# Designs tried in a protein design chat: VH-VL binders against Interferon-induced very large GTPase 1 (GVINP1). Part 11

Target 1, 242 residues: Interferon-induced very large GTPase 1 (GVINP1), of Homo sapiens (Human) (q7z2y8r1479to1720)
Amino acid sequence: DKRLFVLSILGLQSSGKSTVLNALFGLQFTVSAGKCTQGAYMQLLKVEETFTEELGFDFVLAVDTEGLRAPEHSNKSKDRDNELVTFVIGLANLTLINIFGENPSEMQDILQIVVQAFLRMKQVKIFPSCLFVHQNVGEATATDQTMDGRRRLEQKLDEMAAIAAEQEQCLDVTCFSDVIRFDVNTHVYYFAHLWDGNPPMAPPNPRYSHNVQQLKSRILMTATQESRGNIMKISDVKSRVQ

## First folded at step 2 (VH-VL)

Design z1 (framework fv_zimberelimab)
Fold by ESMFold2-Fast, scan of step 2:
Structure z1 (fold): chain C 242 residues (1-242), chain A 121 residues (1-121), chain B 110 residues (1-110)
Amino acid sequence: as target 1 above (242 residues)
Amino acid sequence: QLQLQESGPGLVKPSETLTLTCTVSGGSISSSSYYWVWIRQPPGKGLEWIGSIYYSGSTYYNPSLKSRVTVSVDTSKNQFSLKLNSVAATDTALYYCARDFYGDEWYFDLWGQGTLVTVSS
Amino acid sequence: QSALTQPASVSGSPGQSITISCTGTSSDVGGYNYVSWYQQHPGKAPELMIYDVSNRPSGVSDRFSGSKSGNTASLTISGLQAEDEADYYCSSYTSSSTYVFGGGTKLTVL
């Protein structure tokens, strides 16, 4: 049985996460794809044979969810989304959290769901890595990847962690770093001027292509050096999704 | 209970390779909850993390030492080893092996007694 | 990687409380709640006293407590006893997925 690195991407319906996933992987690298009963879409990508010994895995499983919906009047839809997100994060060695634009309400919604899921995962001793991807942000923000922007994200994550901890009655959690290993200085990527057209009407911002390559490099480095003990076999993943 | 014990040469000549082994007893090195760690302490100075290894062979190294260091694990012998190439007098230190818990808490527990390595002609 | 900053020495009398600081940056102490403290007696291996900022392992006296504010973590020892005389080291996880130690603090019980 072959060794598998699982990469998940999460975001709200309008977050552009499918564009990021397609830019990272594309169909040329996919050996199989399909939907599971949990509502996730999965693409299996083969690692070039020359790199499998160095990386420690043979395949990458890219997992995308149908876009999470904005908060509704009823708590039922939010509970359903939380279960899907918990499943997807629990399956993953690395989770990409995709935030589209600079809307504080959208950011709060996705962060709340994600933090609650990570907190629930911590209680069953599953500790995946995460990276934040901000798309369609101002060019100055993307260009500078400013410490002010990173500090605001960290503050929001800490706030959501405290709220989730109180809701879940976890007395030892006061900030986001108590929930998962996360560094705002290295785990956040900014992308300016992303287009969502299909087919694309114009190429993306030239800097976008460079940032995609940097993100790919970070994903591979994370998979190789930081995916501690969580490398799965393909049979393990099928057992979890079927 | 689980214990760690370092072994290796007490003296190494400059430019040679230092090889140290840590033997795990009272438990298995093939644990999904732990990384296995090398830490050193030059005489009269503080602690320096060298590197960590998981039983699968996955490694993390201190960037200042990465070009000279290799850590390996032998699950059949319940051992993990450190190779440090091109040693110099500044590599003289007490070398410890330790266990790094990786799960819901992060810390170094269960340290070996340490072994003194002197780099001298 | 630079070492975390600790005072070279601290001292106190039996029964007093002392505090040892450990200062880093937003990429280590300030960025994570993965700070641990180790006690080292002369000629002995270090022993874990505190992990994840404020947690005590089984068997460690409740006289030892840990805290963190911004980029500075602190180890406090209350009811100081002669046996507490030792070197104390802090350690933190870093944004480069590495570990860094403090320079160490020598505690003298007068």
Scores: ipSAE 0.000, ipTM 0.400, lowest interface PAE 18.5, mean pLDDT 74

Design z10 (framework fv_zimberelimab)
Fold by ESMFold2-Fast, scan of step 2:
Structure z10 (fold): chain C 242 residues (1-242), chain A 122 residues (1-122), chain B 110 residues (1-110)
Amino acid sequence: as target 1 above (242 residues)
Amino acid sequence: QLQLQESGPGLVKPSETLTLTCTVSGGSISSGDYYWVWIRQPPGKGLEWIGSIYYSGSTYYNPSLKSRVTVSVDTSKNQFSLKLNSVAATDTALYYCARSPYDYEGWGLDYWGQGTLVTVSS
Amino acid sequence: QSALTQPASVSGSPGQSITISCTGTSSDVGGYNYVSWYQQHPGKAPELMIYDVSNRPSGVSDRFSGSKSGNTASLTISGLQAEDEADYYCSSYTSSSTWVFGGGTKLTVL
């Protein structure tokens, strides 16, 4: 039985997913792809054997919850999405959460579901690893604007955490950092056009390449360090997909 | 405001277990994303990383020491500790506790204790 | 023994610039942008001078700068002053999820 690293991606378009996978894992080959019984799209990638010893795993399972992008207001749809997100986060060694800027309804609904999932997992002593990626069109270099964005995100996450804590009767939770270890200054990555998938006309500028490499290094470090207690085998995936 | 302070015995006999504790004040171990780190420096020599702990209990050890080292955290006391088994004269060193940000925007040991000298001698 | 290679000593005169190198492999210095530099005066704890290859903590003089090319990171001190005389250590994250220090460089201000 071979070792598996599970990467879950929330809120990313299908075209952007391949860009992320290519940037993160370099040499890999798709072995299997399709929908699981819970509705998530899964892609199994085989890591080149020369890299498996350094990475500590033989395969990558990329999990996509792209069905959450459309706003839904029914309680039935919300419960289904809560179950799917909880499953995906619980399955993953690392979850990437994409933030799409200024749409308050889309951002609030997805963040609420994610925060509720994290809070429920905290109550059963499961500590998920996550990173937030903010697609910042055209102004990723503007410090004042990114600081305002970080402040708004922190306030929104704290608001969602307070609401979730009240609903779950968790009196020891007052802000998002009580739910999961999170620092808005270090766990939110701002990248201009990272997720659009369109090739640049010119070679990537040094700053863009640097940001991509930093995200990659962070993801690989998190995979290596935080997956110690949550390493899966191929046989485990079959039982959990059922 | 943040201060780290090492405490423990100044003298340990060969083959015994060395236990050191780092007390954190002016900040909380369970707040924010930081690794809490043990570093040592033998007299006249360079720095050596011993191990790191995240407040969840996840530990990372120097491979050369991992069979002898245990790092633990007590968030209720705002402390983290080092146990080094089967000490020898070569374990004589200044022992420092330190803090490192967990994320790429700030990697580095930004706060250090003053260090405590541990001599391994009969 | 440290895994990263630093010169044992460097020297300079007041007002000059000096550079201290830190050489590793693609599994540490070359593979990650998590290189830090520390200054240690005799009898004192080390102080962080540079993090993430080239960033300065608040309170560190802009005379100190960091860079990296391939598997070698460098600390440059411009406008050298007597108080810069100290031991300097580099450190890097590794692909084994560990930290490694350089052997240290003694800077003498002549």
Scores: ipSAE 0.000, ipTM 0.412, lowest interface PAE 15.9, mean pLDDT 74

Design z11 (framework fv_zimberelimab)
Fold by ESMFold2-Fast, scan of step 2:
Structure z11 (fold): chain C 242 residues (1-242), chain A 124 residues (1-124), chain B 110 residues (1-110)
Amino acid sequence: as target 1 above (242 residues)
Amino acid sequence: QLQLQESGPGLVKPSETLTLTCTVSGGSISSSSYYWVWIRQPPGKGLEWIGSIYYSGSTYYNPSLKSRVTVSVDTSKNQFSLKLNSVAATDTALYYCARTEGYDFWSSYYFDYWGQGTLVTVSS
Amino acid sequence: QSALTQPASVSGSPGQSITISCTGTSSDVGGYNYVSWYQQHPGKAPELMIYEVSNRPSGVSDRFSGSKSGNTASLTISGLQAEDEADYYCSSYTSSSTLVFGGGTKLTVL
C-alpha cells in the first residue's frame, strides 16, 4: 500500500488552482482525475522515486472544488457547500485557501465557511494545516506580502472565528489562532500575475516564479513534518471517498 | 496630513510626449498600503483612470492607454510620474494624481486623496 | 464613452431627497462591492463621499448614503442643501482588474 499526502485547494476558480498545481509538481503530474460523489475533483500526482524517501510519501492526492457559494441565511436549508468544504478539509493533510481579489464578498463568505469547518474539526480533535494563497487578476500587481493586507486578513479571520465560536458555544475561542495554529506573517503567500502584459505575447512575471518556489518549499516542509508522524494510505482514501 | 501636487507643461504639441510629475508631501510614497494613481478628465467629460503604481515599481494600466502610457516612481524624491506618448487633441484634459488603497483582496479600490489637477492642452 | 451609466442630470429642492443611479454589469458593479462616489465642485478636484458601496469617510455628512441592488448602485442625498450642487461620479472595480467611472451626474438644487 503506497503512502499518500492529501493536498486540498479551496477557492472560487479552478483554472487558478490548476496553474498552481502544475507549477508546484510539473512532470510529476498525472492526468488521472475524477469527480467524487461529494462534488470535489481529485487528481493523483506521482512523486518521482528519487524523492519518496526524503518526503515520506509516494503520491499526492490533489483535491479541489468549484462553485463555492455564500453561506445560507436560513437554518432550514442544508448548505451543500458547507458539507463539501467540511469533507475536503477533513480529508486533507494540508489545505490551500485561494483568495482572489475579484469578489471579496464571496471570498469572505468562503473564509467564513472554512473557519467554521476548522472549528468543527477542532471540536473532534482534528487539527488540519492550512496556507492562504492570494492571487491578483489580469495584469494586476500582487500585494507582495504587504503588512496592511496581512493585518486586514487577520482581522477578518478573527471576526469570523468569534462568530463561529458563538454559534457553536465554544467559549475558549476568541480569534482564529485559537482554532488552528496560524501566523499571518508566514502562512499567507501573495502571487503576482503569471504574465506582464496582454497574453499570449507577454513575458512571464518573474515574481510569480519566486512565489511558487516559496509556496512549494513550505508545502514540502509541512508534508515532511506530517509524514514523520502519521501519513495516509491509498486504501484509506478509497474507504472515505466511496 | 497628506498632500499631492501635479506639475508639468500646460501645452504639448501633437505627436510629442506628455510628462507629468506628482509630488507627495506629508506622507511617504514608500508605503506598502497604497498605490499612486493618475486620473484624467477631458473638458466637459467624465473621469478616466490612466494607471496605478506601487512603490516597488509594479504597475496597472488602463488597457485603452497601455500602448502609450508609462508610470514610474522615484521613492528618493517622494514622486511618481506619467509619460503619455504620441499625444493628440483628444488627450487634452485635467490630469489628477491620487492615492488608492492597494489592489489586493482587502483593498477598497477608492481614491481618498487627490491633487489639485493640472490642465494639459494638446495644440500646435 | 463611460463604462458605467449615470443620468446626465438630477434636480431637487432644499430639504428634499434625491437619488443618483450608477448602472454597470455583472463584471463591475454587480460583481463586486467596490463602488465609490465622488463629489466635484466647479474648479475643484473630486472628493470621496462614499466607498465600498455604503461607507462614509470621516467628515462626510450622514445625509449622504450609498446602496446597491444587482447591477445598479445608488447615491442618496437627504435634506438637500445648496452646497450639494455639484457633479457626482461613481467608480467601480472590474473583472479585468481595471477601474472605471460613470459619466457623471450634474445635481442642481432648485
Scores: ipSAE 0.000, ipTM 0.420, lowest interface PAE 14.2, mean pLDDT 74

Design z12 (framework fv_zimberelimab)
Fold by ESMFold2-Fast, scan of step 2:
Structure z12 (fold): chain C 242 residues (1-242), chain A 119 residues (1-119), chain B 110 residues (1-110)
Amino acid sequence: as target 1 above (242 residues)
Amino acid sequence: QLQLQESGPGLVKPSETLTLTCTVSGGSISSSSYYWVWIRQPPGKGLEWIGSIYYSGSTYYNPSLKSRVTVSVDTSKNQFSLKLNSVAATDTALYYCARDLEYSSFDYWGQGTLVTVSS
Amino acid sequence: QSALTQPASVSGSPGQSITISCTGTSSDVGGYNYVSWYQQHPGKAPELMIYDVSNRPSGVSDRFSGSKSGNTASLTISGLQAEDEADYYCSSYTDSSTWVFGGGTKLTVL
């Protein structure tokens, strides 16, 4: 039985998360791909055998929620999306949360879904890791703009955590840091505009490509650290995704 | 050269509020890489984390102290402070301020200041 | 406070290797790879020796190494020297986004 690192990526439909996933893993050797019964798209990638001992895993399972709907659009789709997100987060060693642009309502939609899912996971004592990828921000390398963005994200996460805690009757939760281990200063990646023109056919901008390499390095470091303590086997996942 | 220096009263009466300030010099408290931390050590005992603050004002507190503790930051003075309410003899300790790299580890510490709670 | 479990004392002779354990639960040491170790000489502030389980800060001797297995983290000091005599504390991140310290271990060098 081979060792597996599960990486999930989630975001609202049209958030560019498939572009991020392809940029991270597009050149990797794909063993298999397809949809699971819960509706997520899964891609199994083989780690080069020269790296398996250093990394501590043999395969990466990349999981994409593929077009998660905004919460305000339908009551029936909300239940389905909540179940899918909870499944995807629970399956993962690391979850990437993809936020597109700085529109407050769209940011609130994804953060609400994510925080509620993490709070539900905490109650059953599952403690996943997460990273936020914030796309389509202005000058991503400008320190003052990045600091303001981090402050706003943290404030929104805390607001959503308080609301979710009240709904789930968790009196010991008052802010997002009570829900999951998360440092807004080191677990949020800001990306300059992905496109040098109008989406979806515009080419990637050069700063985006550079930031992707930094994120990829962080993901691999996190994967190596997680595999030392929380290694999964392919057999552990196979029965849950069929 | 980065230096952290604690300051505040050496004696506090039971039921009063303890206020300590950490002055950071040789480096900026308004750095996105660091949290700023209070840790205490009762005489002859071990270390206890009190709380951490980011320069934005975001705080994390030890649950056992959360109802009595407030940590604040003043970026214009390059300082952060601890306020501990309703002190008792069990709050007698050396109080350290420290720097935390990326909410991971306490990589630089002040020399500590002894606070005795006594009538 | 639920402190991490460390032996109260450990001893060794110069040139030997010693190991100090730090045991927690799946909600701290076992669940996260954020364990750090601190050395404290009498009358001095603690100094960071190891962070993130096994990483050494610049300036820390390679005689100090860290590891983790399950719910137990370990600090190993090889080629023991007289100046290593100190108190050693482990610290871990918790599922509540807080930090918890071990009870401390007094290392005595003959």
Scores: ipSAE 0.000, ipTM 0.429, lowest interface PAE 16.3, mean pLDDT 75

Design z13 (framework fv_zimberelimab)
Fold by ESMFold2-Fast, scan of step 2:
Structure z13 (fold): chain C 242 residues (1-242), chain A 122 residues (1-122), chain B 110 residues (1-110)
Amino acid sequence: as target 1 above (242 residues)
Amino acid sequence: QLQLQESGPGLVKPSETLTLTCTVSGGSISSSSYYWVWIRQPPGKGLEWIGSIYYSGSTYYNPSLKSRVTVSVDTSKNQFSLKLNSVAATDTALYYCARGYYDTSEWAFDIWGQGTLVTVSS
Amino acid sequence: QSALTQPASVSGSPGQSITISCTGTSSDVGGYNYVSWYQQHPGKAPELMIYDVSNRPSGVSDRFSGSKSGNTASLTISGLQAEDEADYYCSSYTSSSTYVFGGGTKLTVL
C-alpha cells in the first residue's frame, strides 16, 4: 500500500483549470488517469524513488473538477456543485482554487460556493489547506499591480465570509481569515496571460512560466510538510472515491 | 454574428502549391480572444486538423503536414490563409476554416465556414 | 497517433435514446477534459454540439449530453428526431498541443 498526496483543483467552467493542471504535471509521469462517479477527473503521478523518502509519499493524485457552474437566480449553489466541492476539498491534502479574470466580482460565483463550504467545515473542526490562483490577470506591471488585486480579493472574501456567518449564525466570524487560515500575501498567486496572445495554444509567456514553477514549488513544499502528519494510503482514497 | 468564408482554386495539379483564404466578417481577426484554424475532410472520410494561427502570430501544425504547410494572417484584410506545398491526390478534400474561442469553448471550434472542395488532378 | 475510435454507425427510432462512444488514450481523451462533439448533415459544415466533455453551446438542444469515463467519451441523444440523422465526430486536445478527431459515426433515425 503506497503513500499518496492528494491535490485538488476547483474552478468555474472555462477558468483554465485544466490548463493549470497540465502545466504543473502534464502526462509525463502519469501512471493512470480517469473519471470518478462524482464528475471529477483524476491523474495518478508516480514520484521518482530517489525522492519518495524526502517527500514522504510515493504518488500524487491530482483531482480536477470539470468546472463549476455559476449560481442562478437567488440560489447559492447547485446540488451537484455543492457535492463536488465538498468531495474534492474533503479528499485533498491541498486544494487550489482557480480564478479566471482580474476583478473579484468576476469570481463571486466560485467564492460563494467555496466560502460556504469552508465555513461549514470550520463548524465541524475540519481545516483544509488552500491556495488561490488568479489567471489571465492582464498586463501585470509588478508587485503594486498584484497587491491591488490582493486587496480587492481580500475585501470580497471578507464580505462573503460575513454574509455566510450571518446565514449560519456564527458570532465569532467577521472575516475570511476567521473561516480558514489565510494570508492574501502568501496564499494567492497572480498569473498574467499564459500565452503572449491569450489563446491556450499560443507560446507561454515567460513570466507566466516562472510563476507556474513557483506555484509548483509551493505545492511540493506543502505536500512534503503534510506528509509528515496526515498522508493517506492509496487504499484509503479508493474507499472514498469508488 | 461572426461568419467565415473560404475561397481558392477548385482544382490544383500534382506537385503544385494550394493556396486557400478565409475571410472573417462580423468581427475582428485581431481579437485576442480568438484563434483561427484550418481543417480538412477527404470525400467520404473524417475530419483532420491542419493547423492554427493565433493573435500573437504563432502557428501550430499537424505533424504529418508540418513540412508542407504555412498558415498566415492578414489583419488589414481581416483574412487568414493556408498554403500547402507539393500537393498529391491524397490532398483532395473539403477544406474548412474555423474559429477557436478560448473563453467559452476553450479547445473546440465554434464557428465554421461552409467549406471549399479542392481536387488534386492532372 | 491514430484517430479516436468511434463506431461506424448507430441507429434508433424516433423518441428513443442512443449513445455514441469515442475511445482514445491517456494522452488525449483520458488525460484532459477537452472533448468536443460535432454534428454534420450531408453537404453542410460541422456544427459544435458539445465542448469540454459535457457543456452545450447556446442554442443546442438539451436532448444532447456528453460524458466521459476513463479513456472513453460518450455523446447521448435523447428523444431522437428525424433531424438528428447526421454524422457525428468527437475531437480531443492532446498532450502534444494538437487536435485529434474520431473516425465519425453515422446516425440513422429509422
Scores: ipSAE 0.000, ipTM 0.391, lowest interface PAE 19.1, mean pLDDT 73

Design z14 (framework fv_zimberelimab)
Fold by ESMFold2-Fast, scan of step 2:
Structure z14 (fold): chain C 242 residues (1-242), chain A 120 residues (1-120), chain B 110 residues (1-110)
Amino acid sequence: as target 1 above (242 residues)
Amino acid sequence: QLQLQESGPGLVKPSETLTLTCTVSGGSISSSDYYWVWIRQPPGKGLEWIGSIYYSGSTYYNPSLKSRVTVSVDTSKNQFSLKLNSVAATDTALYYCARWDYEGSAFDIWGQGTLVTVSS
Amino acid sequence: QSALTQPASVSGSPGQSITISCTGTSSDVGGYNYVSWYQQHPGKAPELMIYDVSNRPSGVSDRFSGSKSGNTASLTISGLQAEDEADYYCSSYTSSSTYVFGGGTKLTVL
């Protein structure tokens, strides 16, 4: 009966994705929350009655992973992480990939797992929408850091896509754009520190607030477009997570 | 409506280079949603994929045509082109340009085709 | 050498249902759901009829349907009409990251 938008968030342990979730949804009412057998934490949020017709859905299901584990794991641990990531991306209308810090090499593990999941999904014709949220970027001007960061992220994504494609025997893939619809100029959001200085005594950073509002607007626009074409009911998700 | 139109010489001499251009109209070639493709059909035979290009310049080629084929894209002219080196009589075919749709994973729009004869 | 095997010809009468097979291996038709079908009338370019094994583009008659079982994909045309007379080609993605076509099937409407 009820229309549902599924938003998934992937990130490394300690990546600050809970801060992003709270900033996006604030004081929304939680009607259900829990952990599924795959290790994801799910929270059902009710959309205000006055906005349900405009947005095209009644509830948002926020799916959060507890964090992807370090590269020191065995192959079996990586297989479990790959299964969790594939499940989370496959469940979602939109996936947020939360990256902390400005060093792409420190993100290599999560990017490799995510790119492998997208490649495997491409082979079975699942084309999930994704956005990158890059937190805690630089101390220079936001515009300059964003431009340099976008170029570095694109290069790293292309590198990871080529490596994953070789492992999966997909020689027609040489860059990330071959794996999923992706534009580094419109699908990546860069966030400065939450505070203008160091918390807890610093005032809120106006650039952070602006970026949160832009990301929230993009998420809602994506949700509205997806819900018109791909409306999902709560019962559909319940059967997929049991 | 998006349309594709092939252009180039109808006759090429053996050992020379065949050059064909596809003009895209009614839509932009600079789109992450699509690849731009060359496919040929020799007289009395079936279809053969030659190669594909993304607007970024990434190319993918049929291994059987390796070392002879180059596909390029000119986003400012909304065109992409095929160069086939060292042609022989077996390269005589109808040459089609086509669009590959990422989500549908199929060749969804085709040009009308241009006949290229390799003869002295 | 066609990578995918199709019957050279098939025939039927108006109103009849016919099926065209496309057989590959586990490294193409059997391994991926990237099978498409094209209709080619004499002197014209191919037109997409089916993509993703069983999906129809906008404007294609619901008389056309696709399916796959193991290494064999099938195109079925129900309620056969005179204008269906054409050559039909299947295509598949491969584990070598290439695209291959079937040899083509000539459909004759008697």
Scores: ipSAE 0.000, ipTM 0.404, lowest interface PAE 20.3, mean pLDDT 74

